# Ledger of designs, part 6: VHH binders against Putative cysteine-rich repeat secretory protein 14 (CRRSP14)

Target 1, 255 residues: Putative cysteine-rich repeat secretory protein 14 (CRRSP14), of Arabidopsis thaliana (Mouse-ear cress) (q9ljw1)
Amino acid sequence: LNMNNPYLYHKCSANQGEYKLGSLYKKSLDSGIQQLSKDNEVFRGGFVYMDHTDPNGTLRVYITFQCRGDIYGSHCRSCFATARAELFKRCPRDKAAIIWYDQCFLEFSSISTGGKINYDDNICIDTARARPNAKTHTGDDSVLEFLRLFENLTNIAVTKRNNFVKDVEKPALYAAGEKRFGNKKIYVMVQCTHDLTPRACVECVNHNVRQFQDCYEDKPVGLKKGARVLGRSCNFRFERYPFVNAKTSPNYLKF

## First folded at step 1 (VHH)

Design q9 (framework vhh_7aqx_2)
Fold by ESMFold2-Fast, scan of step 1:
Structure q9 (fold): chain B 255 residues (1-255), chain A 123 residues (1-123)
Amino acid sequence: as target 1 above (255 residues)
Amino acid sequence: QVQLQESGGGLVQAGGSLRLSCTTSGFTFSSYDFSWFRQAPGEEREFVGAISGSGGSTDYADSVKGRFTISRDNAKNTFYLQMNSLKTEDTAVYYCAAVPEGYYLDEWSYDYWGQGTQVTVSS
């Protein structure tokens, strides 16, 4: 079956208030989004963080957009178009909002968000519960292997370059792969936003892995069908089925 | 409040055909994939076939490819398994099941199952 680009979550951030229709803020936001939509470099590289201001420099809007690390070009642009349309429908007057799809996310804010880890609105997503009677050799061993796997992925994400994009000097801040756990195979991914340093990316992922354990009350990872922690600065995901395109994933690994 | 119910099972001769139905309630089709599984006596449950919630995409186990066809009728909230050229090895209890879109290959991802319907193929 084909994997589509499903909607995951959105948040309209009430704490930054609402703009008025026809306001300078709305004009700056629309202008920034329109500028982004015409930038082919964004969709080739899969990431942008930008500030956009009115002609007098009075009001700033900060926009972050990123595609999943295996998604480039027309597919990345398609995800942007979907995210843009849905974000403004769901959060029509909010000064800050974010929407996540499987293949990208789009965020805007009136407050500077770039270069800093942002844990606001981190969420654990798990569409299926672990079965209580699932056969597991040892829960502790499963958890330890899972933690080591994401530690290894994170180290690769912050050290190896993305050979599919022009910026060859920066680490990809993305890694994906597959590993057998007994007779089952799991598929895994970690990604940080490209405004982060490698050190900040490591800290972000470590925080999200700890949050995952808190969300699921130390249940053996091997009993989970699939889960992720979505964040504004980084996310990780595992599934029992392949979900990334290995051919377009930089540094795809078979453990 | 989601529910699945099979019908159409029975006794059929080898080489014959049978159509199973699975009536669904409480599902939004675009959010789920729908599948058929079967379990023969003394065997583990095995995947038979799946159809996407977006409509039109199907997948089948190698053992039934070319003989079985899965389809859906969104107006009736029902999906079907058309079984042709039946073999004695197809004798099993057939279950319909629903899973969040994309998870159809992992049996452990299915939280919604029908009660099962017996299919017996005699020589």
Scores: ipSAE 0.000, ipTM 0.132, lowest interface PAE 17.9, mean pLDDT 79

Design t10 (framework vhh_etentamig_d1)
Fold by ESMFold2-Fast, scan of step 1:
Structure t10 (fold): chain B 255 residues (1-255), chain A 122 residues (1-122)
Amino acid sequence: as target 1 above (255 residues)
Amino acid sequence: EVQLLESGGGLVQPGGSLRLSCAASGFTFSSYDMSWVRQAPGKGPEWVSGISGSGTYTYYADSVKGRFTISRDNSKNTLYLQMNSLRAEDTAVYYCAKGLDYFESSGWFDHRGQGTLVTVSS
């Protein structure tokens, strides 16, 4: 397709077991995914959390889908199509699975996941390996400013509406921006799933931002390279290069 | 210097109502989100409600949703919490706090007032 949308990670959840092809669970899952694929409102808004039952109401599947906060419409739909196809190929019979692409993620589960922060299977991605002799958090003033930046960005995400989506009363739970650190500029983003309250979104991002150093192979880690943490409930990212479309990003900020 | 002064607490019967007020000074009140946080005896702080700087967006803990209403008057630099259908579980010291992001953190007390006691009992 006409967008750079790299695969990032996937997880097949062994804890919920496998379904048989042709089972009631598989029928419920397929029906839910098909219903989602035909709902143009999902791709205009960029988020859905839904439960879906088989015709007898005996089995429930919970489906979460979200596009990155600058991705809407046909681009969001394209990411869904890719995520759908790859998730079933990579996790062919798992009752629960999640897949992340740069521009969206898709998850299904037999257990209700909505409205609560989920830290299970959070994945840290580096743009490049951490270098030996990088400064620690306690000795690096740029790290303290980085933490303050994400606190500010998160406050904006949970306060301001999405001005690109018509008739939305809820805060965007998304913010992105740029800030100069010394002689270099960084680009930042925070996003939570729309099933979360603003308070839960703050808690999710704060946890992931404070824990991200633990994700690197080499410690201590400096701010020399970009990184992100992918989670079901929230994500944050920083890079040395622009990665979001500022024109379609609600609440894009120049700090 | 941020100053926050809470008032309006007291003893009420279950099912009763109280209105709390917080007078703010030392900062541009309309530019900051505000919250109410409570602390019951022997427990940690619990976030209750929040409001954006403009007053456009309001947020509530599930335990108080439908019973409490947060509001603000930026012309008077005052934050309010209207508490209806009070329960014994609502007994706590209620604090006015600057921001939405200082809950359950070591920095929480740097941005809160002195508190006002609410006791719900027979």
Scores: ipSAE 0.000, ipTM 0.116, lowest interface PAE 18.5, mean pLDDT 77

Design t11 (framework vhh_etentamig_d1)
Fold by ESMFold2-Fast, scan of step 1:
Structure t11 (fold): chain B 255 residues (1-255), chain A 121 residues (1-121)
Amino acid sequence: as target 1 above (255 residues)
Amino acid sequence: EVQLLESGGGLVQPGGSLRLSCAASGFTFSDYAMSWVRQAPGKGPEWVSGISTSGGSTYYADSVKGRFTISRDNSKNTLYLQMNSLRAEDTAVYYCAKEIFWDSDYAMDVRGQGTLVTVSS
């Protein structure tokens, strides 16, 4: 497993405006982030969605944090520390911002974000943008086969429990696996934030799969070295190399 | 045992045409994307063209785009390369490859013995 945690993307949301340093909004945000940093259960479970107020209960901030479904404990906490530091450096006075690392994402907003699919912050990332001369051929030329793979993976994510968490009967909203195409293996993952229902998770992934097709219409998916769609509400990823820890991944599958 | 047998090469004049064939055996041909790779004397291998498992998608190096056409017949386990408007720079041994990863740090998985194409008067 490669445990590197590269920065992927960030967005400072201008549409919610800026706060003034020392403002009630900044105090609520700092307090919420500090509370999150002290909560060991967040890093054991890998997810939190919180609405937090300043000491007077005057203004609310909504904070979302999630680690990739194979990342827990110290690695999850480390990713949070990095995301926290970098988000405030990159978006110093924005009332809303989100940042993604390979192993986690962190978001804050002045508007409630929980329980609803977010379509505004989705981004497509692929290896071809870094090396446009790179080309690969696998045993699958069908977009349908690729879509079917992610449909099957999503169904598992919304039906199977996280066997690393006891006394929870809700689905993991995460699944990862590998599938052979000719002499190559494709490694795949889907994940939704835990504030979503299973139904909303399916809708989110289906939307991101459609968005992925739009992002890469100029080149067939079978020719890509790897790609993902990152979103606040859900993401999916595939690579030609293993990128998740199968031993700590709930619902890891060999197709 | 995987076996690829290229044929169809030969001497051709500039502007001429040749059709290369690759007969595949020892594996399920329809399960693999296929490529043509060439190697000119004193140079490293150059990827020429690729085709998906069904033949529905085809890809070409800029040096041959518009002149070469790759195709396959899964019922005959055979890969083809139609080469038109041949140039002296196309002189090379042409190899059929079962799967290829095009990157500066990775080479093709399997190739055959090759067939020589010489473009000269």
Scores: ipSAE 0.000, ipTM 0.125, lowest interface PAE 16.9, mean pLDDT 78

Design t12 (framework vhh_etentamig_d1)
Fold by ESMFold2-Fast, scan of step 1:
Structure t12 (fold): chain B 255 residues (1-255), chain A 121 residues (1-121)
Amino acid sequence: as target 1 above (255 residues)
Amino acid sequence: EVQLLESGGGLVQPGGSLRLSCAASGFTFSSYGMSWVRQAPGKGPEWVSGISGSGGSTYYADSVKGRFTISRDNSKNTLYLQMNSLRAEDTAVYYCAKHSLYTGQWPFDYRGQGTLVTVSS
């Protein structure tokens, strides 16, 4: 996929209120974002969760940034720069906000989110461009194969290390792959934020699968179209076209 | 704990009909898709039919399309399979199964004793 940082969605959280320009909260937020922007390891590893305080240690801002698991280095930095600029334009003065792009997301909050699944504001996105091949039937066991595919992918995400970075005993919490179903090919990805345990990651993905079912109850996009569920703690995606870079995806599988 | 209890099987003549039921407990039934899987003696399991959590989408194996109808009653936590125009090749133990990506166990872990369907003269 060509890197151009396509925007997906954003949410400004009204329930945490607004800060005033020049406030300690704003200074802490700006300081945290600046510190993140200078950390080369963030863009090499693709994830950071930051608990940042003002000079007195009294006001905390929690910042989460993650790039999609196939995106590293300059491309990850590019997505961060876009997300940073757009988030403050779209959510001026909000104490909590999140923005998602195809290649990354950026979130800040006055409430601690680290190590816990956040089920707030999950969004379902279907792919209008994906269409079934009228010439090809999905086999009679296709739903079974689809479930098996995602179960295998999730297991890989929570057990295998990122083979592109040296990460001591930590699983990648990311996996992607492709599989043929007759004349049709499906491309799949799962990812959790790196502050989660493997168990929490499985739980998060399972919740997203249920959310996906609820979002498309009357017209399930399932095996006919591409779709994804974006969450603050995890996401999954499938498409009928390739969307990740297999060469830079850790643990990429051809089933 | 998930429990699935199948019933409604029996002996039936070719061309006959049977309705299978599966009583589910231990999970939020309406939140999960369900399937029917059958296994003939000495053979591996064969997927038969699937239904979304809402009941809005149904799927069938080519061998049963037009003959079997899957349905569910979420108020009763019950899955059904209406089997018409039965053939000798439909003889099998029928199991109901909960769809899940949680533990990686489906399609390899369907529970219950199943219900035997025998189609013979």
Scores: ipSAE 0.000, ipTM 0.146, lowest interface PAE 16.4, mean pLDDT 77

Design t2 (framework vhh_etentamig_d1)
Fold by ESMFold2-Fast, scan of step 1:
Structure t2 (fold): chain B 255 residues (1-255), chain A 123 residues (1-123)
Amino acid sequence: as target 1 above (255 residues)
Amino acid sequence: EVQLLESGGGLVQPGGSLRLSCAASGFTFSDYAMSWVRQAPGKGPEWVSGISGSGDSTYYADSVKGRFTISRDNSKNTLYLQMNSLRAEDTAVYYCAKEGYDFWSDYETFDYRGQGTLVTVSS
């Protein structure tokens, strides 16, 4: 368990119904999760999408797991262990469920999710509510500067390779960095699930930026102190403090 | 060498019933879970129902719950689907499938599915 890895959110999806204990679906789900838990490559790479069935079952389960792009190895594995335990406690019989922690997320579904943008159940977490301070206001043009920064960061995420994971054909779909805004630095991150194409990643991020404007903008004041939008296919975050490890973060930039 | 042969399809009026059968050969039938998968004209495949090797566990797609019943006779190497209260939307080719079938996949990924039996629900 990693003590600095806070729970963020979970969703139990009622629309796919419930499995019965001992069912074929539960056997496939347990088998897939157990197989994932023993795969060192998943925790080194930080991502897996599994299309899994038990040999005695016809019911497939689709499992997605991803660690934040600066989290690898034992920290990634610890996040998986926490997410696994909590997801089954919070959604004990649901055929589809997802849980997000600061350092990873875990999802399963009876419906194929791979390679497709999923816009369902995206959530805003406004970090400004957790850490109030006297200087909450930025200039009105700060939002435009932020949007330009995120456009640049997203382009980096979909073009640069991840040198911590050998993948000669695919961009990291992750980028993070820091930039000075007025008298303060902001710290930014974008990440998409590795089953997406670069184009789908851009589309996912742009959708969240457009649909969740109230998450990062405090109209008419300007840019909030910090915020994140969590999604099943992509997420973005910014803060007034460093939150990723720059040394283990691929594509980390000081703007 | 695995062979699956579906039968029992045909034309039926809305509200009617049909019973599909699948004769299996080339493997130890009782060791494997079995499914019914259908494909409607112009649509992708849809998983309909599944049953464990022993017959102790049965599962259904929400679209057919309460109307369809899957069963098996391991002594005869035969899988069945009893279809009641049939609707126009049930019109499809129905396939018998051995374990390992992906109900959301293209039919080409189903290594051991049969040739199918056509069910047409029309007035």
Scores: ipSAE 0.000, ipTM 0.093, lowest interface PAE 21.9, mean pLDDT 79

Design t3 (framework vhh_etentamig_d1)
Fold by ESMFold2-Fast, scan of step 1:
Structure t3 (fold): chain B 255 residues (1-255), chain A 123 residues (1-123)
Amino acid sequence: as target 1 above (255 residues)
Amino acid sequence: EVQLLESGGGLVQPGGSLRLSCAASGFTFDDYAMSWVRQAPGKGPEWVSGISWNSGSIYYADSVKGRFTISRDNSKNTLYLQMNSLRAEDTAVYYCAKDIEYYGSDYTYFDYRGQGTLVTVSS
């Protein structure tokens, strides 16, 4: 299995403005990030949403970090270190920013987003550039079967618990698996941020599936192509090669 | 505070069997995935097998699949490895490990590792 952790995308949110060097916001942000970096439970569980305040409790920073559902421990921590370094390099003074890597994402904001679906800055990524011989057209029946697969996978993500983490009474909000389509096999994954309810997670994924269809409306997408939709609150991915570690994926499925 | 104590190793003939035990203390045993890792003389650590907190997910290295069985008893805070059809290449010090990452490579991360128990497969 390929353990590459490529950079995928980032966004500096100009609408929340910039902080000044030495500002209380910068100090609160640095303090929150440093606190997160020392928390072994974050990297074991793969998710945190922090509401961090300055010493006087007057200025809040919201930090979200999540690793892909098969990534734990030292690899999750390593992805955090990479994301941290690159996010502050790419968005040096922004009060809000997000960065996605294959194995994790890191976001900070001056506005609370916990528990709410955020559709801002969703992006469609097609891996066709990495696979020039991939089929460019697929019939409607194949598309429908693909949509049913992700509906089924999402239902599993919002009902099954994470077998690798105890004391979490909510569903994993993550599922991955593989399925044969004719003589081809595809590998699939869905994940929502762990601050969402199961219902919100279903809503988020359904929105992203709709956005995926719209992204490729004027250009046929075959089931043999790899693609994903990255969002702040959820994402899904499919490839013709295995990209998650089945041994560390909670509730890995063979359809 | 965290303590892992392995036992059950010894000298055994090829084709024989051994059962290893790991007694855990100092943490909530049934909250963590557990693994067995071995290190043969002059070689790096090799992950052998892993089991989730509730035994719902169990995985083995290809080298031991079909011969070894990992299990746990959360009421006794104990991890087990039943080793059957032992071969000379299974000779190693076997370690109990807490909350290990496994990706099918030689590199593994351990929060805590015990003192180990030596298994020698020879005449």
Scores: ipSAE 0.000, ipTM 0.139, lowest interface PAE 17.7, mean pLDDT 78

Design t5 (framework vhh_etentamig_d1)
Fold by ESMFold2-Fast, scan of step 1:
Structure t5 (fold): chain B 255 residues (1-255), chain A 124 residues (1-124)
Amino acid sequence: as target 1 above (255 residues)
Amino acid sequence: EVQLLESGGGLVQPGGSLRLSCAASGFTFSNYAMSWVRQAPGKGPEWVSGISSSGDYTYYADSVKGRFTISRDNSKNTLYLQMNSLRAEDTAVYYCAKTEYTIDEYGELTFDYRGQGTLVTVSS
């Protein structure tokens, strides 16, 4: 299967330093990534958080991987393969790094992150223009409606189960949908990493929405253009075109 | 039209060494990750080793780590597997595979464009 995984962003974390070639840290990292690559349950469920050591138990590495909530199986594994190859190429020898694609993200760190919101290295991304020189800002009322839409979407993400993954009893921590907003239809998505509680997921998304306001207060990006905030613990996205598969998105909504 | 031609298999004593080669044609070899997959008699396929498109990153199954070395020469469109300290349980047909890292909808691991295979027998 030929998969196209659009690259979004990456961050090499200088604050945790670098490992040396042949180091125990590199052995733990490689072992953890290799273990993840062989685990079919990760790609069926779309998430893993693992704390991994070398066989001697000396150094611990923390690895987080998640696919977008409408992506499962071979598509999820394809994104992992791309992220794995590219992350080590872009962040050689860094003890901590993260890379985001449209369909997944991969992160590793020497510091435990499981179950905690991590606001480090959140990034705002402008999407491609719908057409050259289009002015799409719709004013203050549409901003408030946009915020209410993401509040409603987040509430669904933290209350509804993922009906496409069996044997999972907790909420999906993912929701997507569409709504007519002004003169166009907007397509929206929120997702948190599965190690978070529902309360932490709400807190994470609310923080990212506030960060979005800060990022775009004085920018030429209108609400109708499309944008996202990528975070290590949660992200949200909106576009003027459909970008998720509604049939495989749990609890897809038409507002 | 993708073609992969494996060679270098044979009969070897326990503790011995073999080097497998895979000649690739019909695609831009340097743009794809490559893998070695083996199938022992009466068993399903087992992924053995993988290498990134650049050759800078290599990955191994736990059963072969420290004994096998994967490498590639992009100028010659050739993939290699150096097998040291061979054991009876390494007996298998070894296949060269263009790697997509895909699984089917039921979770089964699949590989694209498998080669013809080369038999490795480790016996006294």
Scores: ipSAE 0.000, ipTM 0.106, lowest interface PAE 19.5, mean pLDDT 77

Design t6 (framework vhh_etentamig_d1)
Fold by ESMFold2-Fast, scan of step 1:
Structure t6 (fold): chain B 255 residues (1-255), chain A 121 residues (1-121)
Amino acid sequence: as target 1 above (255 residues)
Amino acid sequence: EVQLLESGGGLVQPGGSLRLSCAASGFTFSSYAMSWVRQAPGKGPEWVSGISGSGGSTYYADSVKGRFTISRDNSKNTLYLQMNSLRAEDTAVYYCAKSPYEWLDEAFDYRGQGTLVTVSS
């Protein structure tokens, strides 16, 4: 388990405007976040979508929180605490905002976001970009093998239940694993938010895998360096090093 | 080869009750989620209720929550819908529908021929 929990990205959504401090919106948001922070089942399960309202039922706030599928319990709670503190610091007064860390993400919105794929603000994070001299691998037959790998992993994510959580009537919408490509091991993960149907999860991941190709100018999907596409509804990641805890990852596969 | 045969529909007065049954064959019943879908005269289909393969999880449309109860008997390959406090708006053909998976999906592999429920005085 890599216990590092780096900040990845955030977005303050200007299109929903700002709330005033002390407003009913702020009170509903704070109340929802407080309720979430005290709910042990959220941190055991790793996901919540909340439709939270003021006492009169007139003002709604929608809160989504998810931990990476190998993160639960105290580590999930810790990531929530970090995300909460930073999101309100980075997006003060915004009615909608999202923040991603390696181990979780937190989003709130004044508009219902549940059950629908959202491609807004998808971001490509290329491990190679952190090194100015690094290049994404191109020009070998691994591209089709990469696509087949993520197709297989996505099929597992949408068919197998999470045996670490009492969510036995739904698939995990998460899978991770490792595969050898010659003398190299590649470590892979796919995850969708638990409000999605299995079909929507497949659609979301397929979109992000295609978008990944466009994130690298005129180059096929490469496997030389790690990369991921973060989305509001799903993400995928691959690395040259292990980044998930195989012992706590549901459906961890050695291809 | 998959067959879904609904029964139990009929004419009932407002406030009354009916129990619908769906006899399933041609597949491993306990491995698939099942739903009830209804279609009122002149309207599109409306999902009513769903149940997981094991029967451990049940789901209801807001329009029927608290009035209808979905259940299944996996030993008899039978799905049920207990309908209480019936309203004129519940008048529809009720279809038994099979999910392609162990969980509920937006699409169904198979749908039965339906059973008509008429709620009128």
Scores: ipSAE 0.000, ipTM 0.117, lowest interface PAE 18.9, mean pLDDT 80

